# Ledger of designs, part 451: VH-VL binders against q9vpl3

Target 1, 224 residues: q9vpl3
Amino acid sequence: RGKINIQRPKAPHYERARVVAVTQPKYPELPKAKSCFKTRAERTQQQQENPYNEIIAREVRNWLDHSRLVAFFHLSSITADDIFRVRVQLHKQNLHLKSYGSKIIEQAVKNTRYEAIVPLFHSNHCIVFSPDPEKTAALLRIVRRVPQMVLLGGIVEETMLSRNQLVAYAQMPGLHAVQAQLVQTLSQAPGHLIQQLQAHQNSFVQVLDVHAKNQMNEETPKST
Key: E = the ipSAE of ESMFold2; O = the ipSAE of OpenDDE; V2 = 0.75 times the mean of E and O plus 0.25 times the DockQ between their complexes.

## First folded at step 16 (VH-VL)

Design D163 (framework fv_anetumab; at its last look DockQ between E and O 0.42; V2 from the best seeds 0.72)
Fold by OpenDDE, look of step 16:
Structure D163 (fold): chain C 224 residues (1-224), chain A 121 residues (1-121), chain B 111 residues (1-111)
Amino acid sequence: as target 1 above (224 residues)
Amino acid sequence: QVELVQSGAEVKKPGESLKISCKGSGYSFTDYWIGWVRQAPGKGLEWMGIIWPEDSFKRYSPSFQGQVTISADKSISTAYLQWSSLKASDTAMYYCARDYGIYESYYFDYWGQGTLVTVSS
Amino acid sequence: DIALTQPASVSGSPGQSITISCTGTSSDVGGDNYVSWYQQHPGKAPKLMIYEVSNRPSGVSNRFSGSKSGNTASLTISGLQAEDEADYYCSSYTDSSTPYVFGGGTKLTVL
């Protein structure tokens, strides 16, 4: 009776292996969490068939027109769960994360000042809108949670900013603080300008006085 | 004024559990990352991990992953660092710090006073 | 693994200017602008001195300045004072998984 090698069980006979393979409970592959983000192909197909594309495009335009902060992100293999969590965090800060198809974006921004953003939307992307530009720093702190969200750029106060410019903007003391500083600096400038102007006038008068004195000295006839 | 106040010094034996605290004040506690940094006696600074207090999202250094647990209670603006089983090698000063950086800029602008943890048999 | 290398010690006389270097093992250390410097006096918590290579927080003396060239960041302390005697640590961003890396620290002695 051949010692059943329990350490290297002989592969079952082909037929048995087939039966075992068939009878193994096919645990339903946990539905690969369909990224809530439809593939580009799925999004494109949906956009072609959706009579509401114009409505959605109008919505996008409305968001763009009423937002003082707009940030564009590329999404690299992000899960729906991660997006949801980030969305919740952003929402608490009055930051609104939206995702639209590239065609919708193109339609929305066509013949507008925002047309330059179209090249940013060739891949999976999301947009964050806010009425408050002061929330830029908060936004950029929150998105640290999701390295798959790659900042592409944004719009702040109707100005398009590159990635680096947007980061720089967020690092600046609040616009109001900067404005206040600017106003303070400008308010100090008139005093300096007046001083400089007065200095120039005084210098000019001094030069004229010296010139007049020199002319008077030349006109004094040497009374021999 | 922004302030981070840590719990007092701890003297423990190997195998004991420990939880130290860091309370933030003077700012919105839930709007900034809180980090923990270890400094062994006579050694340099070592980043341990960070937490987002609003929802307790965490990131750990690979060296500290599974060795410690970082948590936060936003209701009392407090972050925690805990060990399930202390080792003699855990003897160090532990600092909590606020991260003020944005996006890829990571730096700590305010630090707690530190908590000395001594593990001796 | 990205490591930051600092000199173990630096010394200077009062009034002198000294520089502490922080060199990364990779050209990507700290990206272009993500290096920070901390001062730590004995028995005290670290204090942020420089962030993003060259920016000073409020309350930090203008004697402290930061720069970067290639993969080396530098902290310069001008007009060295006795109070500057401390340990100095550089820190840098590496990647999203390990966003903080500290240098080994430099002991500054004021002679």
Scores: ipSAE 0.859, ipTM 0.938, lowest interface PAE 0.5, mean pLDDT 87
Fold by ESMFold2, look of step 16:
Structure D163 (fold): chain C 224 residues (1-224), chain A 121 residues (1-121), chain B 111 residues (1-111)
Amino acid sequence: as target 1 above (224 residues)
Amino acid sequence: QVELVQSGAEVKKPGESLKISCKGSGYSFTDYWIGWVRQAPGKGLEWMGIIWPEDSFKRYSPSFQGQVTISADKSISTAYLQWSSLKASDTAMYYCARDYGIYESYYFDYWGQGTLVTVSS
Amino acid sequence: DIALTQPASVSGSPGQSITISCTGTSSDVGGDNYVSWYQQHPGKAPKLMIYEVSNRPSGVSNRFSGSKSGNTASLTISGLQAEDEADYYCSSYTDSSTPYVFGGGTKLTVL
């Protein structure tokens, strides 16, 4: 081989893999020779793609790890202006609209409890991430302006929710507002007020559980 | 307490312009859709349009497209309904209302008191 | 001006139960579309009574209930009282460009 470019070492295996693919002999191939060429070419391509895939997959993992709300949408054809305007409106609410390839998502959630989301990304999609699960209602009000975004489901506080469960979660009395009212009352209230708030808090949790179960039962028959 | 307060009654002549207002208070004005609903004397309710006040994205009922202008000024939590040239047939009560629905749910949970517009001559 | 069909009037005596119907098509009331109901006393703004077919907002009496079957939604008022005398409107979602279609209204008279 002539001169080796040591000053700028590009992926030598990529260059050689390209040559090997073009020059495969037409003779009957022995299993050993065929196996060697495919293995080397596949390894070189995997190595070249892995750094980019892994960087993006780490981004997805970072979003998943730091988002208490994740919502999944099917996305049909939409203008760049319309999706940009929605992204701006969502961003004002600390809601972050992203899209990633299905292979990247698969790599990002491999060996995690979220592997079940991979099939959602075999079609056109987008994902909304947020650290603020109390913003679920805001998300679902904003996306009404874009019928091209069809809700599939989501993750709230590391719990997978169906479409109907996520909508039900958003409709419950505001958890953040209820938490703020509870803190104010505990700071200033006598003991009997504290007991009343604890009872209301328990009631809210019970309502959420019943509501989620009712929607799950109704959605299950319709999804078949 | 959520409240929508509308501007006062108007008496106008055909051809005049008019802009009526709807001021929201007691909630985050830019977090909810605002709709306009017309009710002609002795008649039912008609949806006119809806606006997202944060960026003024809007949709009009086909019956009212090009007939009125819906707008908002988020800095003063106010939505508007405007005519460039009134007709006698514009005589009606006009309501603004907050839409509280999410995703595929659409309903008006709070309504303004209404603005009566009378156009005659 | 597509409108949902409601009876023009309904009457009942105090203590009775009455039902107001709201009939549309498969593109509005039918299918998975939500229906809401509004009460309007003379000279007053409408008040939400039922949303998403059968849900009551806070502060609405449990005497009011909603249901839907096929292309027809129903508002049922049990234990009729004089204060229930008003006009009642249904509203249905149609599509994202026309999210509200109102019925023609029903005047409820409490005898």
Scores: ipSAE 0.787, ipTM 0.898, lowest interface PAE 0.9, mean pLDDT 80
ESMFold2 (binder alone), look of step 16: mean pLDDT 90; pTM 0.929

Design D164 (framework fv_anetumab; at its last look DockQ between E and O 0.38; V2 from the best seeds 0.70)
Fold by OpenDDE, look of step 17:
Structure D164 (fold): chain C 224 residues (1-224), chain A 121 residues (1-121), chain B 111 residues (1-111)
Amino acid sequence: as target 1 above (224 residues)
Amino acid sequence: QVELVQSGAEVKKPGESLKISCKGSGYSFTDYWIGWVRQAPGKGLEWMGIIWPEDSFKRYSPSFQGQVTISADKSISTAYLQWSSLKASDTAMYYCARDYGIYESYYFDYWGQGTLVTVSS
Amino acid sequence: DIALTQPASVSGSPGQSITISCTGTSSDVGGDNYVSWYQQHPGKAPKLMIYEVSNRPSGVSNRFSGSKSGNTASLTISGLQAEDEADYYCSSYTKSSTPYVFGGGTKLTVL
């Protein structure tokens, strides 16, 4: 009995072939799923609000609302390992490094006072959150280890700051130190003001004295 | 008050190993970079490298890469500079210093007293 | 190689004002406001005098001032005193593989 070659079955007899051809179930052509021809624009619009994105967006909003310090960084060709190491160091300082997609950020800040940050998120970015604005200097010391983290700007006490402003803020003495300096400066101001006021008064008195002396000299009749 | 205290002067022969120390006090040792600076006799200051004491992350000058090892022990607030094999050219004053700078600003606000290393045959 | 060039020596009389220049070879050195100045007396450790071009640390005399124009940073010492005789080094951040570089140093002599 010849081994049935299962790889090359013999063509059926003509009559059988006819029957098989007629009995083959014609499956309705699956409607070409309109989805395959959806324009990139339609696909982008129909991006069903992924419930997950909403949850993440809420998380971002929560971080923004509860953070007194927010710093935005561009990530230029940084490795996951480098990010992790920096994250650990930041975490030790109660600084929280997070990374979110641009769409999530856009959704999170839509119709908020922070909408202006959206243009900062065109590429790979990370955000550092902190409840303590005094940690700005610590943050900027830690990120020195990763040149690929480029500071873009931040939010301090609900105020948006440019890169330079954020650096300047970090360099400022603590609020208490500034207050102390202000008090010192203000305490010194009255002395100078008093001196200036006294100087003007003294000058005025001197001028009056000179005038009085001159008048007395004019009134002394030359006793012939 | 912030203070950096370095180990005493060392006299060594070529080929010997050496480890000098810098102990920080008066501040949070793990929150600031520590740098090492070399000054050869009659020469200028040379930046060698810096270390983040918390996790011992290091950055070296290319001139010193592979020539020295910077390390730190945060438990005792001490930074180290080490040679595996000293050369006569390593004869210099070595300073540790606290880097107080932020982001792209690098500057040393407090310095150790220096450690003189003399390598002579 | 990014280098900072300083004059080898500067001299002045007591009461005079002198200026020490620090010139970067690269635009990268001149572009950033991250120049520092150190004073070093013989046999002593360097002391920070100016940071970030023009800022003075606490305890540094107001006779010391820093400025920058283009690629050249300057340290100005007004009312020169005998105690100001020392070596002065500028330093700067660089975007190169070496993040920090010192100038060659300037010996200041008070005549």
Scores: ipSAE 0.853, ipTM 0.934, lowest interface PAE 0.5, mean pLDDT 87
Fold by ESMFold2, look of step 16:
Structure D164 (fold): chain C 224 residues (1-224), chain A 121 residues (1-121), chain B 111 residues (1-111)
Amino acid sequence: as target 1 above (224 residues)
Amino acid sequence: QVELVQSGAEVKKPGESLKISCKGSGYSFTDYWIGWVRQAPGKGLEWMGIIWPEDSFKRYSPSFQGQVTISADKSISTAYLQWSSLKASDTAMYYCARDYGIYESYYFDYWGQGTLVTVSS
Amino acid sequence: DIALTQPASVSGSPGQSITISCTGTSSDVGGDNYVSWYQQHPGKAPKLMIYEVSNRPSGVSNRFSGSKSGNTASLTISGLQAEDEADYYCSSYTKSSTPYVFGGGTKLTVL
């Protein structure tokens, strides 16, 4: 919803559409009271708004499904030039800055695991998508130039992270494979989570070996 | 290894122009902020400004706005500090440093060796 | 320039612990704002000792620790050694007219 539908009327559109409606039985008849009259143009305008919203919502769903990093920001008033320059710098790092209406976001995440993000969009916002979760530090370094972008949180490897968790993730050293493994272990059911979280990126093979030995011994040693 | 190498010491007269350099190596130069810091003889550190080398976006300390020009040439991984007209009060050690912070964190993790600028008449 | 307030000097004997203070306002040191600390030996460039209030970079001795309470950040050096004799500067980022500020510096003398 919002300002996207250029056909959103002030007043005069409804009278003209009334003349067109007399040909179709599903539309109100001419002698009907004006307050109850709904013309073909009104119905078409509402239907155009709905299909447009559905197309854009599908685009948002596609971004969410194909992005390993999604970051959510509150966006204060900013000049078009400033936001454009930030978008260019982000794009060079495979980071894609987008903004969508809250109704479109709600429609995009309906019946998905991401419904929890809807409250983030009750105010001005923008979203950064990327297939590259290792670019989180680059994202957070570039946005330093734009105090108008206030980090709210994000999604990394299908796990929702708070603002502080996303910043902490960005500062973690090591290989991308180890970073992805850490996010996966944070989302796993309780069990081996403590053993896996003791792993360091530089000792990935050793961590897995210690994990296997700890399961054989039924003990939980510190593995590094 | 990350290294910032600055141009050599300069002795100038008041009114002359000067451009000093800071060449970064051992890291992706355009992925980090570069800051400039002044230290007058026997005095403390003063932040002058920072630059994003990829597109030359910059911020100056209010004390130095309009007093110097910060610039970068990303093709040779080099940042610059420039005066159009030096004053005797510009006599100081000038450091460049890499700003490694993310989001709301700001700190200089690697520093150049410094460039001593002496302005005397 | 606007500077954070540090004592001009501090001294201690080898093996002692000393603390250097850095006092600002709620807009620079207080709240969720970050503070960093730099060590500078004579004739040398500054070296980062502490970032984000309390974090040590790789290669910095665990004898150095940082903390913050209210509008005052503190650098604590335990087990004081002769090599610690240097100037120490705090710094912060502010949402004021001076977005990055240094303290005036503290000369640490090891007696």
Scores: ipSAE 0.780, ipTM 0.887, lowest interface PAE 0.9, mean pLDDT 79
ESMFold2 (binder alone), look of step 16: mean pLDDT 90; pTM 0.930
OpenDDE, look of step 16: ipSAE 0.846; ipTM 0.928
ESMFold2, look of step 17: ipSAE 0.754; ipTM 0.874
ESMFold2 (binder alone), look of step 17: mean pLDDT 90; pTM 0.928

Design D165 (framework fv_anetumab; at its last fold request DockQ between E and O 0.44; V2 from the best seeds 0.73)
Fold by OpenDDE, fold request of step 18:
Structure D165 (fold): chain C 224 residues (1-224), chain A 121 residues (1-121), chain B 111 residues (1-111)
Amino acid sequence: as target 1 above (224 residues)
Amino acid sequence: QVELVQSGAEVKKPGESLKISCKGSGYSFTDYWIGWVRQAPGKGLEWMGIIWPEDSFTRYSPSFQGQVTISADKSISTAYLQWSSLKASDTAMYYCARDYGIYESYYFDYWGQGTLVTVSS
Amino acid sequence: DIALTQPASVSGSPGQSITISCTGTSSNVGGDNYVSWYQQHPGKAPKLMIYEVSNRPSGVSNRFSGSKSGNTASLTISGLQAEDEADYYCSSYTKSSTPYVFGGGTKLTVL
């Protein structure tokens, strides 16, 4: 009885090999953990709303609701130090620079009037909040120090503004200044009208005087 | 009314140090950029740099980087331009001006009267 | 160095309209409307005449107007007066390391 070579078992007879091949348990391929193939986006969606994210989202909402000026910036390769310096300067003007993740922003503004801002947050961004819309010019002066802060747009008095509109808004005289200008313009209007009316009267009188002088010169007989 | 008053004319020799001043009044000094502009005799205007007086953040033109120092003392609403070692080529009129621009808009709405710096051997 | 090109000199008679050009590139004049104009009389500090292409500061005569087409900004002075004789400088924001640049200046002579 030949020693069964356990190290190199003889290939089974063809029929046995067929039976073994057919009877081999097909172990179901373990479902490739869908989690490994879920896109970063899908993984982020399934992440149970981190209670922490909810808190931050509420904070963002609170800032949006209590701010009369909101400005959105894209940050391109800015250093932490530069951000800090700008933040300090902004803070001195009662401007509050905040940075939030895109997901947090999305969560914060979902089903709100601010939902339209979500497309602005595709990369590294910061938001500046202020209770005073008159600080828009101050904001835009301060951010000049950091060219990496690119203005995307903003919200002023609950109105969404484009970049250009926000800049234009910043250049407008304040309400009081406009009122003052209006008052000045209105106060000058009567003076101008009076001047114009007087100018016409004076011109008329001058024309009459010239006519009168010409008539007098015609009536002076050449005393031969 | 907004006013910028500069220090008087200076006559110096090459190698000497100099610091000229620009005092702002009639507005919040710390809320606006102050710029310096050089004008060589018979030449055009040259932007040198700007300073944010609140924290003395400065930005220089590359041509003036390392050649001059711009500083400010917000307590007395004064900006400074200084040289460690003057050259004959530094002979020029120097103007300070308030930059009223916002964001990417740069323009000077109020100017000092200018300081003439003469550097001669 | 980003240079703004101005004519060296322009002249006009009293009452005429003259135009001073300032030519740059798409990275300065041709970009956003950040062109300014300054008037400088001999021995005096420059005075802002136009900002952001076409805006006049308070106290500047309505005879001064600014415009831009392509990479060229223009200062137009209508009803030329003797007092308008001065040097005029354009300026612009630049996207370079130097955020602000002046033109070479234009001497305006009133004949």
Scores: ipSAE 0.865, ipTM 0.944, lowest interface PAE 0.5, mean pLDDT 87
Fold by ESMFold2, look of step 17:
Structure D165 (fold): chain C 224 residues (1-224), chain A 121 residues (1-121), chain B 111 residues (1-111)
Amino acid sequence: as target 1 above (224 residues)
Amino acid sequence: QVELVQSGAEVKKPGESLKISCKGSGYSFTDYWIGWVRQAPGKGLEWMGIIWPEDSFTRYSPSFQGQVTISADKSISTAYLQWSSLKASDTAMYYCARDYGIYESYYFDYWGQGTLVTVSS
Amino acid sequence: DIALTQPASVSGSPGQSITISCTGTSSNVGGDNYVSWYQQHPGKAPKLMIYEVSNRPSGVSNRFSGSKSGNTASLTISGLQAEDEADYYCSSYTKSSTPYVFGGGTKLTVL
């Protein structure tokens, strides 16, 4: 149970001119990166801002816990209009572009298996979250319009993937194609099935093989 | 079955306007880039530009920037290439094509049948 | 607007293997850049034969293969057949404002 400090008003900072997604909470989208420049004030008021940082860190933890796809990007200088338009296009595919301060990311992943991602946030960055790992190709197709977003790697089904591994994952056949192939194999005699599984082992890289098997066994998407 | 169907051949005079179309079917039209490619008679292929049909974001080849307009109407799954004032040098075959690449990969996996535009006095 | 260099023509006999080259720079063909290949018969739209250097789309014969070494990509056609007679274009991604550029094309003649 986390308690929020209520001794002072906790009014969130909103960008009135920005479009907010229908189902997202109304927080400042970029409290430390885009909407407010308070580096000197941050140093002198850290004690008063710890509860706010914890709330945002819990948001990041919630995204990590409920996202089967997480992609990390380095972000070069870009106009607010360009990044906004990309955010809208990603949102239409259930892909959620976020940017958080590096200290908030460090706090969010502290004492978790995801502590390894901390070095990615030493420079300008952004993160894309999604419950839909099958949308990895859509993500990488949309970001082609933004050369300022440089892919660093990601997490798919709780497995950390390098840049090249994430791109390779995106190019795998869709779940329906993999399911159809598996069903056809299972309709055969047991000896024939064993031979086909052994042949498939020779065709897969180890990471992709584990990835495909998890998708085939645990695919139960929610319509939310 | 993915298909791109282009409008029919056009015969025009210099100075006339023209808008040709490319209708996509058999896939989610707004989920993929559409490119336009020019081929002058007896010549090679030239990339003209691409469009993201969902919000009509475009990029043009520098050779064609300001010379043509690429647009889309997502409600009817159609992309367009248009000229405000045709020149004889615009005589060519024009193809639309779906770009299926991701990240740093660019390639056209499906092509329209082409629209021949002839501009002559 | 020749950004990628291809031979103007190549020829071969049925059953032979031929290779069409596509030479560029480290900015468009070399390094991590992808190259694709298109076949175009007279009066027809281009058809994708190879993407991302060496991948074949579904429905493309395994007689077609792609490779790259340095700043040169290659399309190899083994077991040459009369129906392979066509124009072949390479294309690449460039890291400029023009992300897609074509080679000048190669006319393949089957003798």
Scores: ipSAE 0.791, ipTM 0.892, lowest interface PAE 0.9, mean pLDDT 79
ESMFold2, look of step 16: ipSAE 0.773; ipTM 0.883
ESMFold2 (binder alone), look of step 16: mean pLDDT 90; pTM 0.931
OpenDDE, look of step 16: ipSAE 0.859; ipTM 0.938
ESMFold2 (binder alone), look of step 17: mean pLDDT 90; pTM 0.931
OpenDDE, look of step 17: ipSAE 0.859; ipTM 0.938
ESMFold2, fold request of step 18: ipSAE 0.759, 0.762, 0.784; ipTM 0.872, 0.876, 0.886
ESMFold2 (binder alone), fold request of step 18: mean pLDDT 89, 90, 90; pTM 0.923, 0.928, 0.924
OpenDDE, fold request of step 18: ipSAE 0.862, 0.862; ipTM 0.942, 0.943

